# Designs tried in a protein design chat: VHH binders against Adducin-related protein C1289.14. Part 4

Target 1, 324 residues: Adducin-related protein C1289.14, of Schizosaccharomyces pombe (q7lky2)
Amino acid sequence: MLSKKFTPLSLKNAAKCINNSLRSTYAITGVNLTRGLATNSKVDPKTYAPKPEFSSIAVREMLRKSCLHEFTDEEVATRIELAAAYRLFGLEHWNENILNHLTAKVEEPDGTASFLINPYGLRYGEITASSLIKVDEDGNIKHPGVTGDVFGINRAGYVIHSAIHRARPDVKSIMHNHYPYAAGVSCVKHGFLELAQTSHQSGPVTYHDYHGIVVDKGEQKSLAEDIANKDILILRNHGIITAAESVGAAYYLMYQFLAATEIQTHASANALGDMNNLFIPNNKLVEKTFDVTREKHFSGAKYGIKELSAYMRLLDDLDSSYRT
Key: E = the ipSAE of ESMFold2; O = the ipSAE of OpenDDE; V2 = 0.75 times the mean of E and O plus 0.25 times the DockQ between their complexes.

## First folded at step 1 (VHH)

Design o4 (framework vhh_7ocj_1; at its last look DockQ between E and O 0.04; V2 from the best seeds 0.00; counts 0 for: pae E 15.2 > 2, placed apart)
Fold by ESMFold2, look of step 2:
Structure o4 (fold): chain B 324 residues (1-324), chain A 124 residues (1-124)
Amino acid sequence: as target 1 above (324 residues)
Amino acid sequence: QVQLVESGGGLVQAGGSLRLSCAASGFTFSDYAMGWYRQAPGKQRELVAAITSGGYTRYGDFVKGRFTISRGNAKNTVYLQMNSLSVEDTAVYYCAAETYLRGYIYDSTQFDYWGQGTQVTVSS
């Protein structure tokens, strides 16, 4: 039988153990931790890092700060939600070390749009609301967050997000990863199969062909065309993107779709690779399930709201620092 | 306005081959699923072959490897290569198109547009 290695209780215990170790055993020696490049600081085995500005001590000091007072209530709420999503991706191992990105749109007081994204150099588990970097559509930094310009953004990784945000003004949040089951589905010609109830709740998908790891202007245009009006884009030979009207909705779609790709992988294996061994629901049944659960908000709230709220409570039990 | 125009039907001897073509217009052909259905006198319309925009193919059980569906996106055309034809293959063959994007072919209810049909007659 398979066991879940990262249950809420297991994650809570691991986080508590790490925090206790930091409180009880952490020590800082006499090196100069306030100045980075070109310092004359001596090497201290307990505090050494390849670059002083990347050290645990330097990064934690930055992450304890808050810049939330500088932003509107709307932006603060969005920052907290997106930081929570980053923490949840980290807990689920939906991240690829420090790669990949989640974005959320905020409206500036002057009516222009800006976008929040992670600093390139922080683990998803380190993200806080104040650490998120605000950029314009082109990726130029408008506010560096509390990590300053130490980490910046991964411009190459942002390009996919900006292409979709430009094409889809209705989209507030975009999430991307290379989760193995979803990446596996991206590599098969028949693509995603709407096999189980979970699959039907995620909704219809669209596809974008692989053009390599660098997205040029031509691919940005085709990316925008390929996603069309859909919320889930499968990047062939790559991974997947969810795009939705809120952080909670984008997270919900990611959760549902990743589960659906795992179901498909198991179903295909149980069918011995023969499509004739699968019970495949007709389109009308699939559309009914989608309509009831996703479009009509049968739960009494727009999809993703209750789900994100519930998992934010899990984060609060483990480590509420994402709210900083 | 969506249009589907079949061609390539006709009379053929048992054991012979035919290639049907269906030229499509009025939509972005490469993004949509296409299919071939047939209807013999006194029988229900049944799936012959279908192909998704992603290239996934499905065949009716009676095909038994004899037919091949393909698509030429440069010419906005879907093809049906029919080999080893028998008298039971005599029918009107219809081209069908889906007007919204799907990654998988379920059944005929997902297709919104149909061609006029082309007669295939197999002589013994």
Scores: ipSAE 0.000, ipTM 0.252, lowest interface PAE 15.2, mean pLDDT 80
Fold by ESMFold2-Fast, scan of step 1:
Structure o4 (fold): chain B 324 residues (1-324), chain A 124 residues (1-124)
Amino acid sequence: as target 1 above (324 residues)
Amino acid sequence: QVQLVESGGGLVQAGGSLRLSCAASGFTFSDYAMGWYRQAPGKQRELVAAITSGGYTRYGDFVKGRFTISRGNAKNTVYLQMNSLSVEDTAVYYCAAETYLRGYIYDSTQFDYWGQGTQVTVSS
């Protein structure tokens, strides 16, 4: 299911602002006084941003451009799928502000691998296929898209993705967030519990111990070892990662796993914090449910393909600009 | 060190039966998913059967209804009972364990620990 996160005060504050004028005129004994800004200012309130290159007008001009004609059909398809995933993460509020990252691997005509990632500074709801920055395994920009010359990438965030891509040639897409339900599970010693059917469908998880902010070469090796051959990595005291063979698979895995962690949080509350009050199903049922969920013949497509396709139709109905 | 040792292969006539055993050591056997693969002359290695730590099983289409995979956790052994054998079942049979223990059947690429294989030959 789509998760909705909102600040209840936002709409009331906006409505109040609209109804308040900063300009009024008073007549005082033959003198007219105007309350408001009456001087020639260097600041234009309609276009002001804390930095001009990050203004709405500058970013909108940038995002109207397309560079897709410069890429292979495979890369164009991957860019559109990854942009869709960013839009869906934004719609669900799965990302932490402008942070977190989703990457996808593309094969270059010369046989080398490149990786697509969000520009550091765009809202997830602004991502387009052309906005994505293409980097090499070390994070060097190969192609800035229409945004990279202004925004660049978050190198610290990319090193986590790079470590896993380097270790796992089978992985095409990696998705990471700090969504509170999953982050909450990452902070509990017992970790993830195989409670609901949705939990069983997301499959097995691995764990990586918290090492603070330092992401040196040794930690990158440990992170790669910890994910092993599994598709879900719980970063203790931090958040989660999904890693899968396609953008659709990584996206849908994130959807199911976040739902599973939300279910665990509610189940734990209903159990009054006592795990003895939980029904934890038999391992055979868990394993059967996982196997059935991954069966191509029964589902009609590889895991995540129908799900991403369905929600790309939702995006197309709402705002198809992610395709640019 | 993960060690997998297959036994029970040999020559059998069409319509006959064989039981393969795989003795495992060097790891906590009960936590691992286990599998059997085969490779016939001139063909790629294919999944015959797999069993999870919890005992859920999956079979290749060509052996379903004829072969049965099982495990004996107390003996650290996985078994493959092969019934109604045909000439097409002639292959080297490999025991396999998953590289990282979670005990689930994920896909055929999860199995990276291999035995040396045991030859099964079915005569007409």
Scores: ipSAE 0.000, ipTM 0.370, lowest interface PAE 10.5, mean pLDDT 83
Fold by OpenDDE, look of step 2:
Structure o4 (fold): chain B 324 residues (1-324), chain A 124 residues (1-124)
Amino acid sequence: as target 1 above (324 residues)
Amino acid sequence: QVQLVESGGGLVQAGGSLRLSCAASGFTFSDYAMGWYRQAPGKQRELVAAITSGGYTRYGDFVKGRFTISRGNAKNTVYLQMNSLSVEDTAVYYCAAETYLRGYIYDSTQFDYWGQGTQVTVSS
């Protein structure tokens, strides 16, 4: 009964075909698009611009276009309001050059949040509803509007807004500027003073220390912590932020706060370097005024609605192109 | 009434460690930067460490990584962990509060509130 020892056939050989995955070095032939159009052409004094894509002709052509038909009614409304706010900042000279940012949150159909921001390169007086760029929370462009492909966004500036938007889901709009009076307040120890009825309408303020122009993750956290549940953030040695539930509300707060900082500047000047020469209302009066103006909606609407509406009418009289 | 109450000071041998605490009351703690200053006999008061409401820290040049300032917002308390103490660290340590840190210059006159101080003595 010869137990035939079936010799187990040696499974050795199968290993080797590790297929040399052809690293297709896609030589991204960097199309050296720098073919410098040797525009041998003589400078046209009527149309010359340092960069042709930023010329009056090019920018006007872009701004004649509308992409509003691509968005929900809610987004269209937000775009128009935000564009109005930008124009108003321009009219009041609240903006520093082409810098600073106003943002507004928009809800996507899928329930996610996107944000509108200005193209980096337009004057505030040029901004239209369609020129606003839609970005995600990380600053990636979701929709370039009619100018975003040319101008892009200031990502460094958006980092501050992003940090606050993430921390404050109740906030729909954030406005930032370096208005000289407000920046002045940000540079003194005592900070903002509740000196006048105008001051009390803006509400509680908070402060954030200066750490330079670069905002890292740590600073984003710090920004979130410092603003907490307040609607006004003073960035020391930098500028001011308003954060609110609507574009109109953010605009209202900015208006009131900036006006208050002007008052503080004038009052301080008149005080001749002695704080004892200032009449400072007590906290009870401050709180009372705030409650009347904010909680009781004494204007007959939520704060910011009538204010923004009024100034939108002004813009309509001056230049209604912001609506496009 | 604003109060800053220091604790944790005492006698320690060179190379030893202490943890100072400052309990704050009478103001919104989260709105203030907190700091520790020290004053040795015959010397000027100097910054030891400061921490903003957002958690950014600054230290005196003499600290050289030996001390760590931290804050517990839930307890309205600021802490100073001091390691590798030397005889030169002997001083009264004061807790201080201000609305914010002012750049890189920390003048003691800029702080709004001060504690009574706690004695730290480092023996050889």
Scores: ipSAE 0.000, ipTM 0.240, lowest interface PAE 14.6, mean pLDDT 85
ESMFold2 (binder alone), look of step 2: mean pLDDT 81; pTM 0.829

Design o5 (framework vhh_7ocj_1)
Fold by ESMFold2-Fast, scan of step 1:
Structure o5 (fold): chain B 324 residues (1-324), chain A 124 residues (1-124)
Amino acid sequence: as target 1 above (324 residues)
Amino acid sequence: QVQLVESGGGLVQAGGSLRLSCAASGFTFSIYAMGWYRQAPGKQRELVAAISSGGSTRYGDFVKGRFTISRGNAKNTVYLQMNSLSVEDTAVYYCATDSFYHDLWGSPYTYDYWGQGTQVTVSS
């Protein structure tokens, strides 16, 4: 059991998350959020689901289990960080329902690489370190965690991650979503604009042309080539990818880039549809701002480390079960 | 249009063997995971064996060591070799895959593409 009480700021952030979830559901599905669902006194909602194995009781029974004793200390730490990133994506509503994927690379004792990914069917707010499924670079399950026997992985989503991990050995974590502001930028010919300081801090972007779902080796190769040596890939007519040297870096890069695309949307509206009304900074200032943001002495740690750590403390205050 | 056609079922005495085949069409077979599930009367469908696109395999505990799953990508076919059969193996055996490249290993209930089933009956 957790013994910590919530701070006023933690409760405020949790309330904002709940409000955003309700608004998002209304916007996407057309549900009237002011109407309560009817309660059925004859059926316990916790036991009911469209399929019994996906009921709250069945899923909670899986998530109460831990398999972390089976892994190295380094893998346990990576699992906890990746589970935290999933929880934070859920709180921010950056994921599209149960879709999208975050991966992290782990080195096995034999020197081979393995990758951690979410079980397909869990809400991001349900992810625990033990729930994560471990796969090889081709998506073959090496360890199902406590959930993989029921849920498995989304192989189409994993194909994008495996292509980049294979091409970029420097990358330890890849994060992908279809967040509307970023997806909106992916749908316009001029693409991403270096407008605000947040935009400059997120860094340079690359683009991948729309070819539908990546399913063949040629498409995977072109996706890997398109990201090149950059950490942000815009998938035209689709969404975005961040790729970085740590879970914290990929998470914080996602945070800054999503904010930058939201700023671009608002700035474009405020410019009344005329790009000549935008102040676009000099490229030298953009590059300088990016470089400064990545210097260890600037923040006292590598990019994203303090940011993930701060929000893991928020998660610990709210619900530390992600560490299980 | 995705089609899965099972064959090789039948009646066999306890201790005997059968080989099931599932011929697949209408999708790029080599990139999908394939699974065998079974359902006895009055029971839920349960995983018997699954094989990934790369050839990694997974088995239900009750068949481990007795059954072997394999795939022939050139023939778009998945196989289930069943040895040391017991009366408890009596069921309709189904071949399965899905529409979105999901791994079949975890969930029999999220996948829409199933064959018609083939009956396996093991006599005492």
Scores: ipSAE 0.000, ipTM 0.159, lowest interface PAE 17.7, mean pLDDT 81

Design o6 (framework vhh_7ocj_1)
Fold by ESMFold2-Fast, scan of step 1:
Structure o6 (fold): chain B 324 residues (1-324), chain A 125 residues (1-125)
Amino acid sequence: as target 1 above (324 residues)
Amino acid sequence: QVQLVESGGGLVQAGGSLRLSCAASGRTFSSYAMGWYRQAPGKQRELVAAINSGGSTRYGDFVKGRFTISRGNAKNTVYLQMNSLSVEDTAVYYCARGEYTIYPDFGTTYYMDVWGQGTQVTVSS
C-alpha cells in the first residue's frame, strides 16, 4: 500500500484566516451593528478553540510531559512501540479520523493484566508513549497518562478489544480499523479471496456478523468464538481486526492484509466483475506460502519485528516525539 | 471454540434414505458457508454439498439429483437429505464451516477452519 505524503510544513504554512486584501476598504456594508454584536473582542484568532482544553496550546503542553518514569521497563518499551504503531497508522491514513483503536497488553508486577489504548480525541499523529491511557479489562482507567484526565477513552470501541484479549491470552496487541478496501471486502458475500502472494502471507481469516456498534454479552462470546486461534477477523459490514503476539506482528499483519484487500479490489475490477477471469491458487499452495512466512529460524526475528523496527527509524527521522 | 456436531448417520439398505444434521454453536452461523464432505477408506475427502449464506447450493456430480442440502439459521443447523443411496455412498460424512465461498462455484481457495468429528454412513447391498 502507498501512503499519502503528509508534510508538517504544509500544516504550519496553511493560512488560518481569509486573505484580507480589503484592509483599507471594509466590505461589511449591510451588517446591522446593534445590541448583541461584539465590537471589542479579546478573542485571539490564532489560539481560538471551541473548547479551550482541546486547543493546540493545551494539547501541546500536555504532550511535552512524560510519565514514563512511573512504569516498568517492559511497559515503557510497549508504550513506545504502540505509539509508533499509532503514528504509522496516521501516516498511512488507516484510521477513521480520531476513531478506531490499537491496544497492547502489559503484565503488571502483581501478575494482573492491563491494556494500553489511545486517548479519545487525539489525532493518531499526536500520540506519544506518555499519552496512552492504561485500563483494566472492563475499561476502568488505571493510569491516565498525561492525557486521560482530559480525553478519557472510547469505551464502546474498547469493548471489541477487551473481548478478544479476554479470550486470547496469547494475544499482546489488537488493531482495528475501517479502511475502505478492507471494509469493502467485509461487505461482499464471498469475502476475502486468496489471490496474490501477499494475501497468502497474511494468513487465514475468520468472519463475524454485523450486530451494530455496541457489543452485547452474546456478541462478545461470538466474537471470541469467531476469531478462534486465528490472527485476522473480518467484521462483516464494518472493518477488520488483527490480533498478534506483539505490536510489531499486529502492525505488519495489518499492513499485509490491507495490501491484500487492495489487490483483491483491483483484481476484481480488472476481471470486469467476472470471477471466471481470476487466477485463484488452490488452498494447498496458500497453506504452504503461509507456513514459510511464519517459519522459526535461529538467524531471523519473529514476524513483524524487523518491519516495525525499520519504520520506527523512519519515525525517528521525521518526528521522534512519539517516544516521549 | 465453535463446535460442529453431526447426527443422523447409520446403516441403511441400498435405495433407502437418511437425513444428516449438523448443529453449530455461536451466533455467526448465518454468515458462513456450510458444507458436507465425505471420506471413504483409502480415498481422499471430497465435497458432497455446500450452501452459502444466501442459500445457493452446490453438489458433487455423483450426488446431484439424489442429495439436498438445506440450512435452518434459526436453529444453527445444516441438513443433508440423502435419497436413493447406493453402496458407493458408504463413507464418514463431515460437516464443515467455510471461511468464504467463491461465486459461482461455492469452492474456496482457503481451507475449512472448523470441522465436525464425522458420522458414519454405511449402505448395504
Scores: ipSAE 0.000, ipTM 0.083, lowest interface PAE 23.8, mean pLDDT 80

Design o7 (framework vhh_7ocj_1; at its last look DockQ between E and O 0.50; V2 from the best seeds 0.00; counts 0 for: pae E 18.3 > 2)
Fold by ESMFold2, look of step 2:
Structure o7 (fold): chain B 324 residues (1-324), chain A 125 residues (1-125)
Amino acid sequence: as target 1 above (324 residues)
Amino acid sequence: QVQLVESGGGLVQAGGSLRLSCAASGFTFSYYDMGWYRQAPGKQRELVAAIYTGGSTRYGDFVKGRFTISRGNAKNTVYLQMNSLSVEDTAVYYCAAGSEALFEYLRKTGDFDYWGQGTQVTVSS
């Protein structure tokens, strides 16, 4: 699953593709063909975009800047971690183009909470710590980052995150996607099944019914009630959410849960669509397995910390620009 | 120790409504399927409603849309809203928690891991 989607060979090929792209861009600019085109044409092939502010050159110029000096050390750390999570989602193809969102809470010096989210218009692979937009609970921009004057946030997507952050002060990070296997599980009445050891590590899930793409105040309250004190919320006919005490925990929980939904999909196919052909494990064993994986002494660190750290080193080998 | 404690039973006039609750303790509530069974004098115990950990529900054929099962995971409680009650609904109602595929057990055996003590529902004509 991850080794198939996120292997050393796949990462090496991704790095080669990035390097070839950079080399190609540099070679074009080095040949100075733009002088002839600028003389005879209004369209510059090197800079054209449907809107000038969306062009590669305009966006690249913004993204090479840093605003991290404006923030506390705690916020800078959170921005780097969340940017890493965005990059990892992009590598896993857990993103939906430029849609979907990951958020992380930052505490302001005055004790109030603010939230970091991606600019609406950047690919997950473009996200940097400085590009993240800081908003209040209502989605009003408190700091636009280096691109937020151009892109802003997707308010519809943020509403789900804000509803959960309001209800769960213990949650630092919320992650969401429409990964096909998880979305598929969200469409079946029996829901998520704890079939394999990987599935048992994800923990208990809760559900929220689909009410369309607009989330009003009544649905925000229902979201908070439905997730309760759990870390995984399945949005029926939609996708899934993980919510956790750290960015690393929310990320690794997503990793585990998405793998579990893929296992369920394969198991269901092998069972020829008949639930009677599935070995459904004893719930008591499932509970014990989950509890063991969450004990601090099991791994020597809190859940997700070592995993995020390891994958940040992978990102650094590929492209460390998320740290900007 | 595992405990299932039913409440909300009593005497109700035909056509009326009643809400049963079952408070659970001693196990991880969100990992168990929950159900309601009933048993009238001289009858076998029969399924009223079940709710899976994923929120899916199943009802006995006699329910005909009159009853609704729900669960509050934050309160470790399962509920049964009973509307349009008739004399045939008179029975002892039992809360149950299951660790196996609930659908097949509810059709064949009703063999849950844990049972409550039951609460009497009496519907007068």
Scores: ipSAE 0.000, ipTM 0.238, lowest interface PAE 18.3, mean pLDDT 80
Fold by ESMFold2-Fast, scan of step 1:
Structure o7 (fold): chain B 324 residues (1-324), chain A 125 residues (1-125)
Amino acid sequence: as target 1 above (324 residues)
Amino acid sequence: QVQLVESGGGLVQAGGSLRLSCAASGFTFSYYDMGWYRQAPGKQRELVAAIYTGGSTRYGDFVKGRFTISRGNAKNTVYLQMNSLSVEDTAVYYCAAGSEALFEYLRKTGDFDYWGQGTQVTVSS
């Protein structure tokens, strides 16, 4: 059990800290009101951004550019698919503000592997194929796209993806987020429950214990070992990862698994917090449902391919700029 | 073909330690809660430890603080670390896989889906 946040004797000190913080904020506000207002007349409200290089004008100028002619046809296709996945994550609000990351592996002409990732600071709704940054296994930028010189990558986020890509050569795409329903499941001791058919279709999960932000090499090896041969990894007190053989598969797996965690949250509430009120299917039926869902003949294509294709058509109807 | 194969049992002196392993094959390991049970001669089979798919654990009152259950997803294996062994821990130890039988909060428990053949643990004075 966690220790109490405050002791009875610390409550007066907490209140004092709050009062001192309010006084400090008020004093700063008062100073700005009496001294700052006249000097602030030089700010253009229509174009102002907290940092000029991250303004709407600067970002839109970057995103008008295309660098796709510099890449192989296979990399261009992968960039378009990954950009589509970012746009769909944005539409669904699966990302936490500008955080989280989706990667895709590309084979270079010389046989080495490279990885595509979002620039750290772009909204998911702004991602284009040309905006994606190409990195090596260690996170060194091989190609900045049209954005990398300004934004760079989230190195802490990439470290997680790199560890799994190294351990799983079969994996082409890795997707990670902190979506609240899934993060909520990651915070409960019993974890994910196989409740609804959607839950069974998303497939089996593994877990990785919480150690804060992943920067240690030993923890990276542990994380890779914990995912094993499975496609879903729940990061305790953090979020989730999907890992799959294609962008479409990783995307659709994320869709089904997030829906499943949402269903679990609502089912638990409908049970009024009494787990005895849940209907939980036999594990043999769960496994059978997963196996059927992964058979090619079930849908006529590999898992996720029709689903990504359908929603790329939606994106094309709404805003096809992700293709640039 | 479904198999649960226990290993690591044997003879040990009181106060000693043993580590049991249970290798699972023929089913999707990540879907299953895993447990260790034991049965001494003339006694009923009893729960020693369980580990849920989410990683939370449950222990029998007689082993709390002495035994630790863990699972290794990379090898589809569940482990039981047994410390400070006493003569009363002498039993055949069985590995089991299932959900409903280990979930006391979710509904009335049923039978486990799969059982191992057991491994003998003998603690001498």
Scores: ipSAE 0.000, ipTM 0.357, lowest interface PAE 14.5, mean pLDDT 81
Fold by OpenDDE, look of step 2:
Parts: sequence; structure tokens; C-alpha cells
Structure o7 (fold): chain B 324 residues (1-324), chain A 125 residues (1-125)
Amino acid sequence: as target 1 above (324 residues)
Amino acid sequence: QVQLVESGGGLVQAGGSLRLSCAASGFTFSYYDMGWYRQAPGKQRELVAAIYTGGSTRYGDFVKGRFTISRGNAKNTVYLQMNSLSVEDTAVYYCAAGSEALFEYLRKTGDFDYWGQGTQVTVSS
């Protein structure tokens, strides 16, 4: 029965509150942009540089320093060799501007691998053992050397090297450039031709298709697949890579391959547009030459040892600062 | 000893697909241009596809995008993927290797150094 008329309690009231729009008058404290008096500092024509940190004075000061005492003897040796290779590339004008990269693997005391790479901003002729930057497999700087804090590294460029180093634990050094003759070979469909004794010393080459600037991890897999177990990778429409068990070996391969591409260029020109004018050695001769020069240590040492040593002596005569 | 061993041939219905394989041995695979030829009864041997050391490819006019030649990196093998096969594709298919095949477009057919024994491809209506 009991009809109890539950009276609808008038929920009217609650609306009033919280309009307190704290107009926090952020007093725009007029940051007196003190117009930094453009100190009309007169440009000194003797020392001027677009950026002072990249000036001759600043860079020379950095390069006078040595940090080699911080590393193992093995790393020091690798640094000196790699620095030499950079200087040699510079002397031969194998490098494109301040671009391209030569890398070398160093074994850390804990058994992990690190890699040496050039600071992004130095001329190849300026590179010293201490200027080389140590990075991990991902390109993170482990040791900046004497210049890395200022110049850093080209991470995009390192992507290619990283991919190959990961895929090829047998490889200690990778060298990359865009030498015009080699780049020319990379732009034609028939690719590299074994035209001369010089050519046969390089060994088998492999190819990687052009995908633009290597910026992503996806291309790393394809690079690894394409290089496989070969020591020379032609990047189509781009340039050349040598990969070898030592800095000297990588340098040797680069020297031979680039020389071969010059020969190919000259031979092609002399052929006057007729392929029938080319003498192409048969594969037996190619294989024989390769075997004698590479597999049987024709020079009396592993390939690259005598070659790099000889040119290190040249550098010592010219400018031994690469050793610092 | 140089060997080219073809496989993957057989009987297929029109519109079907086959993948031919050629296993190469006895030479440095990377130094050789590789190709596939075919010969039908009563016809001359003709180029089907070539893949050169530089990675470029060439196809016969009759292929019209139906076939793809490729190299296997790990096994010194060259492949011919054949799609949309027709009765006219019935032939013995030969694997070939050569150092001068690169210039075949300027030379007569048959300038390959080595040939396989061939594999029969039969396309039924």
C-alpha cells in the first residue's frame, strides 16, 4: 500500500562554482631583448671563417691533440692505418668533397665491436688517428676523438657501413667513394668488365640497385643480401664499396678496382662505340690472375700489407701528422 | 669441370607457370653472363632470357613480360620464372653461361661458352 511520494530533491544548485577563470595575468615581462650590440667586430681577413668552430685556427688546435694514449695498441694501429687511408684517398682525389666514409672495426676489451669513422666536416687531408670517431653498430658515438664533439658523424652514410659490418663479421674495413670512373661503371647496364690484368686483381663484384639515399633499415637487409660474400659492391647510380679483412686490404681493393674502372673507361673510349674492338680476356685467364695475385699472396704478404705500408711511407715523407 | 644442370621442366597446362633452375658449377659464377635458350622442334634455337654480370636483363620478343630471369646469390643458380605459358612455348630449354654473352645483342646467337643438356617444357592446350 504505502505510497511514499519520494519528493524529487531539486538538484538545482550545483552549477555555480568554478568559474574562477584565474586570468593569471602573465605579466609579459618585456624581455628587453637587449639588442645585443652587434659588436661591429671587423671581419679579420686572416682568420675569418663562416663558422668560427670550423675555422683554420679552431680545427688546427683540435688536430694538434692526441688521444691515442686512451686506446689499446691494436686500436692505435687501426686508427693510424685508417687515417693513412683517408689521407691517401685525399691525395688521389678519390673522395667526394667531405663526404664518403672509410670505416674500420675495433675490438673492445669486452669482446664487442666498435667502429672508427671520420668526423663529418674535415677534409680527408686533415684526418688524424685521434680525429677518428668511435661508434657502436648503431652509429652512436662511443668516443668522439679530438674533433667529434664539434663535427659529429654522418649517420646516413654510416647506415651502409653498419649493414655490411653486421652481415660480414669477417670484414674489418669498408671503404666507400663516388670516384667518377667507378660511378660511371655503376651507371651502365653491363657494369664492370674484366678488361685488363689490373681488373682481375679486384675479384668478383656484386651489385646493388639504386634506391636513393640510404636512410632506412629496410635497405640494410638488401645491402647485406647483395654483397653476400663478395669484397666489392657496386652501388648502381651511386658509387663503389670495398670490404676486406684489413684496412690495407680494403685500400688495395679500392686502388685496383678504381684503376680498373679507369681502364674500362679508356678502353670504351678507344673502342669508338664498337664492342668488337675490345679484347676481352677469357674467364680462365681472369681466374688464374686472381688466384695468383690474391690467393697465393703474389706480393709475398697478404694483399694490402705491402701496399698500404708503401704509401704510409709516402705519407710520412709528405706529412706524418696523420699518425697523431 | 663446368656443369650446367637444368631442372624444373615438365608438362603444364596453358596459362600455367613453371620455374626453371640451372645449377652452375666448375667456374666462378659471378664472372659469367647467364642465359636461357629454347629450341622447338623444327625451329632454330632462340634466346629466351639473359642476365648479365652487370645485372641487366634481356628477353626475347616473344616473352612479352611473361618470364623473369634471376640469379640466386647463395647457390650459383639462375632461374627462369615462366608465367602465362602457351602451347607455343613448348620447347627444350637450355641453360647457358658465357663471358661474352654480354654482347650478344651485337653478335650472333650461340656465343655462350657452356650449355646445359636442356630440360623439356611441354605446354598442353
Scores: ipSAE 0.000, ipTM 0.214, lowest interface PAE 15.9, mean pLDDT 85
ESMFold2 (binder alone), look of step 2: mean pLDDT 82; pTM 0.844

